# Ledger of designs, part 33: VH-VL binders against q0aze0

Target 1, 268 residues: q0aze0
Amino acid sequence: MKIILVNNRFKENTEKKAQEIAGQLSALNVEVIIDNGLDEPYAGTVDFIMVLGGDGTMLRAARRYGQRAIPVLGVNMGTVGFLSNIEINELAEYLPLILREEYSLEARMMLEVAVFQQQSLLTRVFCLNELLLRSNSPRMLSFALEISGQKLEPYRGDGLIVSTTTGSTAYSLSAGGPIADPQLDAFIVTPVASHIINKRPLVVSPEREISLHLLEEREAIIGIDGQIKMDFGAENRVLIKRAPHPLLMVNLKAKPFFTSIDRSLQRQ

## First folded at step 18 (VH-VL)

Design HH25
Fold by ESMFold2, fold request of step 21:
Structure HH25 (fold): chain C 268 residues (1-268), chain A 123 residues (1-123), chain B 112 residues (1-112)
Amino acid sequence: as target 1 above (268 residues)
Amino acid sequence: EVQLVQSGAEVKKPGASVKVSCKASGYTFDDYAIHWVRQAPGQGLEWIGGINTYTGDTYYRRKFQGRVTMTADTSTSTVYMELSSLRSEDTAVYYCARDESYFDYLSGTFDYWGQGTLVTVSS
Amino acid sequence: DVQVTQSPSSLSASVGDRVTITCRSSQSLVYSEGSTYLSWYLHKPGKAPQLLIYDVSRRLSGVPDRFSGSGSGTDFTLTISSLQPEDFATYYCLQATHFPLTFGQGTKVEIK
């Protein structure tokens, strides 16, 4: 069995723990590859992905590996987030179940994001939480939203969020979007500081295509999962679709979503 | 208006400790990590460490491990840095700076800084 | 620790001059999906440092367009296309791809 162990670049003081886990797994005849984001993604066959960290570390794992249909387990090393399943101190208890594949999977919709310059594809990326379109200048944006070819009235404001249901508790929530049950597949379209008061958040079928482009020359940025940034201008448009594969999240321990909302959003 | 307001200058003897505060306002406290950077006289900027205010995780440069402690009080939107076993080479201006975070992710980009706190260690 | 070396250590220039400062890293600063955590700061005595450029080339909102950043991998450049009186300061690059975070030693830009 071959496992990728994903951690983040600010983990030097916890690198010892990742090495200890790798040693424990090796003693159980499990090959381990550590991915802290500094190297290219492992290209070979992998059976399981274990994320050591919070929801931000899970987002990177999802972008790198989510389209490979590999089970991904979130292991919390701090404050419990929405995407972790077990705590680090429980890992030894659950390792036998992991090795025997005695767990269920929960599918989480991902976004496929294609950015164009005029008619030419510049890049294609995947996203677990959200795409954020925002201004990169003191001026507001004026932009067009199309849903499956249906043109909505123009938007004016600081930007727009296109989120999955998984991302509904992230930036979309802060911008006034609804909390969505992650078992639903949907887009959540949330305006950011709109100056047009009739622009309320929209919940949209995952079968739709969402297109955005600027109506005036302005400096804007597209953010992906709060971690990847791309310049966006009047010559660009972005097309957003449901990604071909969902993220397959491992479920070893019951983690009721609705009670976790209160816990995960509590002040601390 | 985003502000990071630090506590006032300190004069300490070698072997003592100092605790510098950094009070944040004008933004959502848990959306930004706080880092500490110092500048000794005639020297450049040196990163000491940081704290993710959302997760509570701390990250210390190895030369400071065992001597530095960073804490956050979310109820007052304040971060503290305590440096112990002070030496004359710890004389510096200490800055706090915020770094946009997204859960446990940090960009390592310092867009707003505190005004600085002079710590003088003299024998 | 990843070493970041700025060049030159100091320079003298006149208002209107084009100024170029380089930052060289001992290791590649490329992270997952091509993200490169290299930023540039301006620091005047008695003032807090100010962010100018992040992610190699992205200008912080409100920073004048005479400031630009470029580079990749290990080699990075801050350019001031037409130096203004308020630009006389010490400039620092910061790498945050690798732990620990490390600053360059600084480049002092002085009035000629």
Scores: ipSAE 0.784, ipTM 0.897, lowest interface PAE 1.1, mean pLDDT 90
Fold by ESMFold2, fold request of step 21:
Structure HH25 (fold): chain C 268 residues (1-268), chain A 123 residues (1-123), chain B 112 residues (1-112)
Amino acid sequence: as target 1 above (268 residues)
Amino acid sequence: EVQLVQSGAEVKKPGASVKVSCKASGYTFDDYAIHWVRQAPGQGLEWIGGINTYTGDTYYRRKFQGRVTMTADTSTSTVYMELSSLRSEDTAVYYCARDESYFDYLSGTFDYWGQGTLVTVSS
Amino acid sequence: DVQVTQSPSSLSASVGDRVTITCRSSQSLVYSEGSTYLSWYLHKPGKAPQLLIYDVSRRLSGVPDRFSGSGSGTDFTLTISSLQPEDFATYYCLQATHFPLTFGQGTKVEIK
């Protein structure tokens, strides 16, 4: 059996813990790859991914490995987030279940994001929480949204968020979008500081294709999961679809979603 | 609109401690980590460490581990840096700076800075 | 620790000159998915540092377009296309790909 341990580049404790876990697993004849983000993602066959960190670390793991249909377990090293399942001090208790594959999986929809310059594909990336289109200048954006070829009235404002249901509790929520049950598959399209009165958040079928482009020359940025940034100008368009494969999240321990959003809502 | 306002200058003797505050306003406090950077006389900028205000995690440069403590008070939107066992080479201007965060992720980019706090360590 | 070396340590220039400052890292600054955490700051005595460029080449909103950043891997450049009176200052690069975060030693840009 071969597993990947994903850690956070800033938190030395996650690296130390990853080494300790690797030692325990080696004693059980399990091969371990540690992914700190500095090397290319491991390309070979992998049976399991363990994320040592918070929701931000899980987002990086999802972008790198989410399309490979590998079970991913979030292990919290401190503050409990929406995407962690067990605490680090519980790992020894659950390790036998992991090795015997005695756990359930929850599928989480991902986005496939393709950015073009004119007709040429520049990049294709995957996203667990959201794509954010925003201005990179003091001036507002004027942009077009198309949903499966259906053109909406133009948008004017600070930008737009296209989120999964998993991302509904992140930037989309702050911009006025609804909280969605992550067991649903949908796009949530949330305007950011729109100057157009009737631009409400939209909940859109995962079978749709969403297209964005600017209507005036402006410098804008596409943000992916709050971590990846891409320049976006009048010569570009972006297409957003449901990714071919969902993230397969491991459930070892019951974690009530609705209780955790109360905690998050009080913080905001 | 965004402001980071630091506490006033301090004069300390070797072996003492200093605690510098950094009060944030004009933005959502938990959306940004706070880092501390110092500049000793005639020297460049030196990163000391930071605190993720969302998670509470701290990150200290090795040379300061054991001497520095960073804390955040979300009710007052204030971060504190305490440096103990002061030495003459700790004489510097200390800056706080914010770094956009997303859960436990930090970009390491400092878009707004405090005005600086002079700490003088002299016998 | 990753070493970041700026060149030159100081330079003299006139208003209107093109100024180029380099920043060399002892290790690649490329992180997951190509993210490169290299930023440039301007610092004047008695004032707080100011961010100019982040992610190698991205100008902070409101920074004049005479400032540009370029580079990849280990070698990075800040260019000021036409120096203005307010640009006489000390400039620093910062790498944040590797822990700990490290600044270059600074480049002082002075009036000739």
Scores: ipSAE 0.801, ipTM 0.904, lowest interface PAE 1.0, mean pLDDT 90

Design HH3
Fold by ESMFold2, fold request of step 21:
Structure HH3 (fold): chain C 268 residues (1-268), chain A 123 residues (1-123), chain B 112 residues (1-112)
Amino acid sequence: as target 1 above (268 residues)
Amino acid sequence: EVQLVQSGAEVKKPGASVKVSCKASGYTFDDYAIHWVRQAPGQGLEWIGGINTHTGDTYYRRKFQGRVTMTADTSTSTVYMELSSLRSEDTAVYYCARDESYFDYLSGTFDYWGQGTLVTVSS
Amino acid sequence: DVQVTQSPSSLSASVGDRVTITCRSSQSLVYSEGSTYLSWYLHKPGKAPQLLIYDVSRRFSGVPDRFSGSGSGTDFTLTISSLQPEDFATYYCLQATHFPLTFGQGTKVEIK
């Protein structure tokens, strides 16, 4: 059995814990690869991924490994987020269940994001929480939103968020979007500081395709999960679809989403 | 309007402690980590550490480990840095600076800075 | 600790000159998905430092077009295409890919 431990580049206690866990697993003849983000993703066969950190660390793991259909467990190292399942001090208790594969999986929709220059594909990336289109200057953006070929009235403002239901409690919520049940597959489209009065957040079928492009020359940025940035200008277009594979999140301990909302959001 | 306003200059004796405040305004406090950077006379900039105001996590450069404590008070949008066991070499201007965060992720980019606080350590 | 070394330590130039400052890291600054956490700051005596460039080449909002950043891996450059009187300052690069965060030693740009 081979597992990947994903950790945070800044948090020394995460590295120490990763080494301790690697030692425990090695004693059980489990091969361990540590991924702190400095090396290319491990390309070989992997049975399980363990994320040691917060929701931000889970986002990186999802982008690197989410399309490979590998179970991913969030292990909380401090402040509880929405994507952790167990606490680090509980890991030893749950380790036998992990090794016997006695856990359930919860599928979480991901975005597939394709950025074009004119008609040429520049890049294709995956996203667990949201894509953010925003201005990179003091000036507002003017941009077009299309949903499955249907053009909405132009947007004008600071930008737009296209979120999964998992991302509904992140930047989308701060911009006025709804909290969504992460078990639903949907896009949540949330304007950021819109100067067009009637631009409300939209909840959109995951079978739709969402397209964005600028209507004026402006310096803009596409942000992915608040961590990856790409330049975006009038020559560019972005197409957003449901990703081919969901993130497969491991459930070892019951974490009721609705009864935990206020507690989890207080820490955000 | 984003502002970071630091407490005033301090004069301390060797062995004492100093606590510098950094009050934030004009933005959502929990969306940004706060870092501390110092500049000793005639020297360059030196990163001391930081605090993620969202998670409460702290990050200290090893040479300051055990002497520095950073805390955040969300109710007043204020971060504090306390440096203990002061030596003459700790004489410097101390700056706070904000760094965009997203959960436990930090960008490591310092977009707005406090005005600086001179700490002088002398007999 | 990852060391970043700036060159030159100081330079003198006239208004209108093209100025380049280099920053060399002892290790690659490339992180997951190609993110490279290298930023540039200017610092004038008696004032707080100011962000110019982040993510190697991205200008911070309001920074004039004459400032540009480039580079990859371990080698990075800040360019001022046409030096102006207000550009007299000390310039620092900062790497944030590796813990601890480390500044270059600084480059003092003197007019005339």
Scores: ipSAE 0.793, ipTM 0.903, lowest interface PAE 1.1, mean pLDDT 90
Fold by ESMFold2, fold request of step 21:
Structure HH3 (fold): chain C 268 residues (1-268), chain A 123 residues (1-123), chain B 112 residues (1-112)
Amino acid sequence: as target 1 above (268 residues)
Amino acid sequence: EVQLVQSGAEVKKPGASVKVSCKASGYTFDDYAIHWVRQAPGQGLEWIGGINTHTGDTYYRRKFQGRVTMTADTSTSTVYMELSSLRSEDTAVYYCARDESYFDYLSGTFDYWGQGTLVTVSS
Amino acid sequence: DVQVTQSPSSLSASVGDRVTITCRSSQSLVYSEGSTYLSWYLHKPGKAPQLLIYDVSRRFSGVPDRFSGSGSGTDFTLTISSLQPEDFATYYCLQATHFPLTFGQGTKVEIK
């Protein structure tokens, strides 16, 4: 069995803890690859991904590996997040179940984001929480939103969020979007500081295509999961679809979403 | 609108400790980590460490490990840095700086800074 | 620790001059998905540092167009296309790809 261990570059001892866990797994004849984000993602066959960290570390793992249909387990190393399943001190208890594949999987919708310059594809990336379009200057943006070819009235404001239901508790919530059940597949489209009086958040079928472009020359940024940034100008457009594969999250320990909403929002 | 206001200058003896505050306003406090950076007279900038106000995690440069403690008080939107066992070499201006966070992710970019706090360590 | 070396350590220039400052890292600053956590700051005596450029080349909101950043991997450049009186200061690069975060030693830009 081969496992990727994903860690966070900012915790000083994450390298030491990752090596300790790798040693324990190697003693059980499990091959471990450590991914701290500094090397290219491992391209070979992998059976399981273990994320050591918070929801931000899980987002990176999802972007790198989420389209490969590999089970991903969130292991909390401090504060409880929305995407962690077990605590680090419980790993030894659950390890036999992991090795025997005695766990369930929960699918979480991801976004496929394609950025164009004029008619040429520049890049395609995947996203677990949200795409944020925002101004990179003191000036507001004027931009167009299309949903499956249906042009909405122009937007003017600081930007727009296109979120999954998983991302509904992140930036989208802060901008006035609803909390959504992460078991639903949907886009949540949330304006950011709109100057257009009646622009409300939209909940949109996952089968739709969402397109954005600027209506005047401005410096803008596309943010992906709050971690990846791309320049976005009047020559660009972005197309957003449901990704071909969901993230497959491992469930070893029950983590009821609805009874934990207030606690999870206060911590993460 | 974004503002980081630090506590005033301090004069300390070697071996003492100092606690510098950094009060944030004009933004959502736990969307940003707070880092501490110092500049000794005639020297460049030196990163000391930081605190992720969302998670409570702290990150200290090894040379300060064991002497520095960073804490956050969400109710007052204030971060504190305490440096103990002071030496004359710790004489510096200490700055707090804001770094966008997203859960446990930090960008390491310092967009807004406090005004600085002079700490003088002398016999 | 990753070392970040700036060049030159100081320079003299006149208002209107084009100025370039380089920053060299002892290790690649490329992180996951190409993110490169290299930023540039302006620092005047008695004032706090100010962010100019982040992610190598992205200007911080409100920073004048005369400031630009470029580079990749280990080698980075800050360019000021036409110096203004307020630009005479010390400039620092910062790498945040590797822990611990490390500043360059600084480049002082003085009036010729």
Scores: ipSAE 0.767, ipTM 0.891, lowest interface PAE 1.1, mean pLDDT 90
Fold by OpenDDE, look of step 18:
Structure HH3 (fold): chain C 268 residues (1-268), chain A 123 residues (1-123), chain B 112 residues (1-112)
Amino acid sequence: as target 1 above (268 residues)
Amino acid sequence: EVQLVQSGAEVKKPGASVKVSCKASGYTFDDYAIHWVRQAPGQGLEWIGGINTHTGDTYYRRKFQGRVTMTADTSTSTVYMELSSLRSEDTAVYYCARDESYFDYLSGTFDYWGQGTLVTVSS
Amino acid sequence: DVQVTQSPSSLSASVGDRVTITCRSSQSLVYSEGSTYLSWYLHKPGKAPQLLIYDVSRRFSGVPDRFSGSGSGTDFTLTISSLQPEDFATYYCLQATHFPLTFGQGTKVEIK
């Protein structure tokens, strides 16, 4: 068995814990790769991914490895979030189950985000939470939204969020989007400070495609999961689809989503 | 408008402690982290540490570990930096700075700064 | 710790001059998915530092077009295409890819 441990570059305790866990696993004849983000993603075959940290670290792991159909376990190390399944102090208890592959999996829809300059692909990213288009100045953006070829009325505002249902409890929520069942596959399109008063978010079928482009020459930014940023201008287009693969999240412990919403959102 | 307003100048004796405050306004407090940076006379900028107001996690430079404590009060949108066992070398202007955060992720880019707090350590 | 070295430590220039400041890190600053956490700051005496450039080449809101950033891996550059009177200050680069965060030693831009 080969396991990747993903940790947080800023949290030394996660790195230290990763090393400790690696030692323990090695003693059990398990191969371990530690991914702190400083190196390229491990290209070899792996059986399991363990994320040590919070939701941000999970998002990074999802972007790096989600397309490989590998079970991903979130191990919380004292943070608040929605994507961790067990606590670090519980790892020892569940380790035998992990090694025996006795766990359930929950498939979470991911986004496929493609950014173009004219007809040239600049980047393609798979992400778990959301794509954000926002102004890089105090001025509002004017941009076009198309859904499966249907051209909506131009949007005017600070920006737009296209989120998965998993991401519904992230930035989309702060922008007024609905809380969605993570077991549901759907896009959530949430306007950010729209010029239209009380413009409602859209819930869109995962079978549809979403495209965005600016209607005027303005400086904007594309953000992905709050971690990746890139400049976005009039010459750029973004295409958003359901990723061809879901993230396979490991469920070792029951964690009811709806009963934990109040608790998890109180700090936000 | 984003603003970080720091507490006033401090004069301390060696061995004492100082606690500097940084009050944030104009944005959602717990969506960002706050870092502390200092500049000693004739020296450059030096990163001390930071606090993620969302997660509560703190990040201290090893040099200051054991002497520095950073805390956040969400009710007042204020971050505090306490430095103990003060030395003459701790004489500096201390700045708080905002860093974009996303859950446990920090960008490490300081987009807004406080006006600075002079801390003088002398016998 | 990752060492960040700026060059030059100081320079004299006139209004209208093209100014180039370099920052070299002891290790690559490339992080996950190609992100590079290198930013540039302007600092005047008695004032708070100001963000100029982040993520190597992204200009912060309100920063004039004469400021630009470039580079990759371990070598980075801040360029002022035409120095203005208000640009005389000390400039710092900051790396945040590696813990702990570290500043360059600074570059003082003085009037010739």
Scores: ipSAE 0.829, ipTM 0.924, lowest interface PAE 0.6, mean pLDDT 94

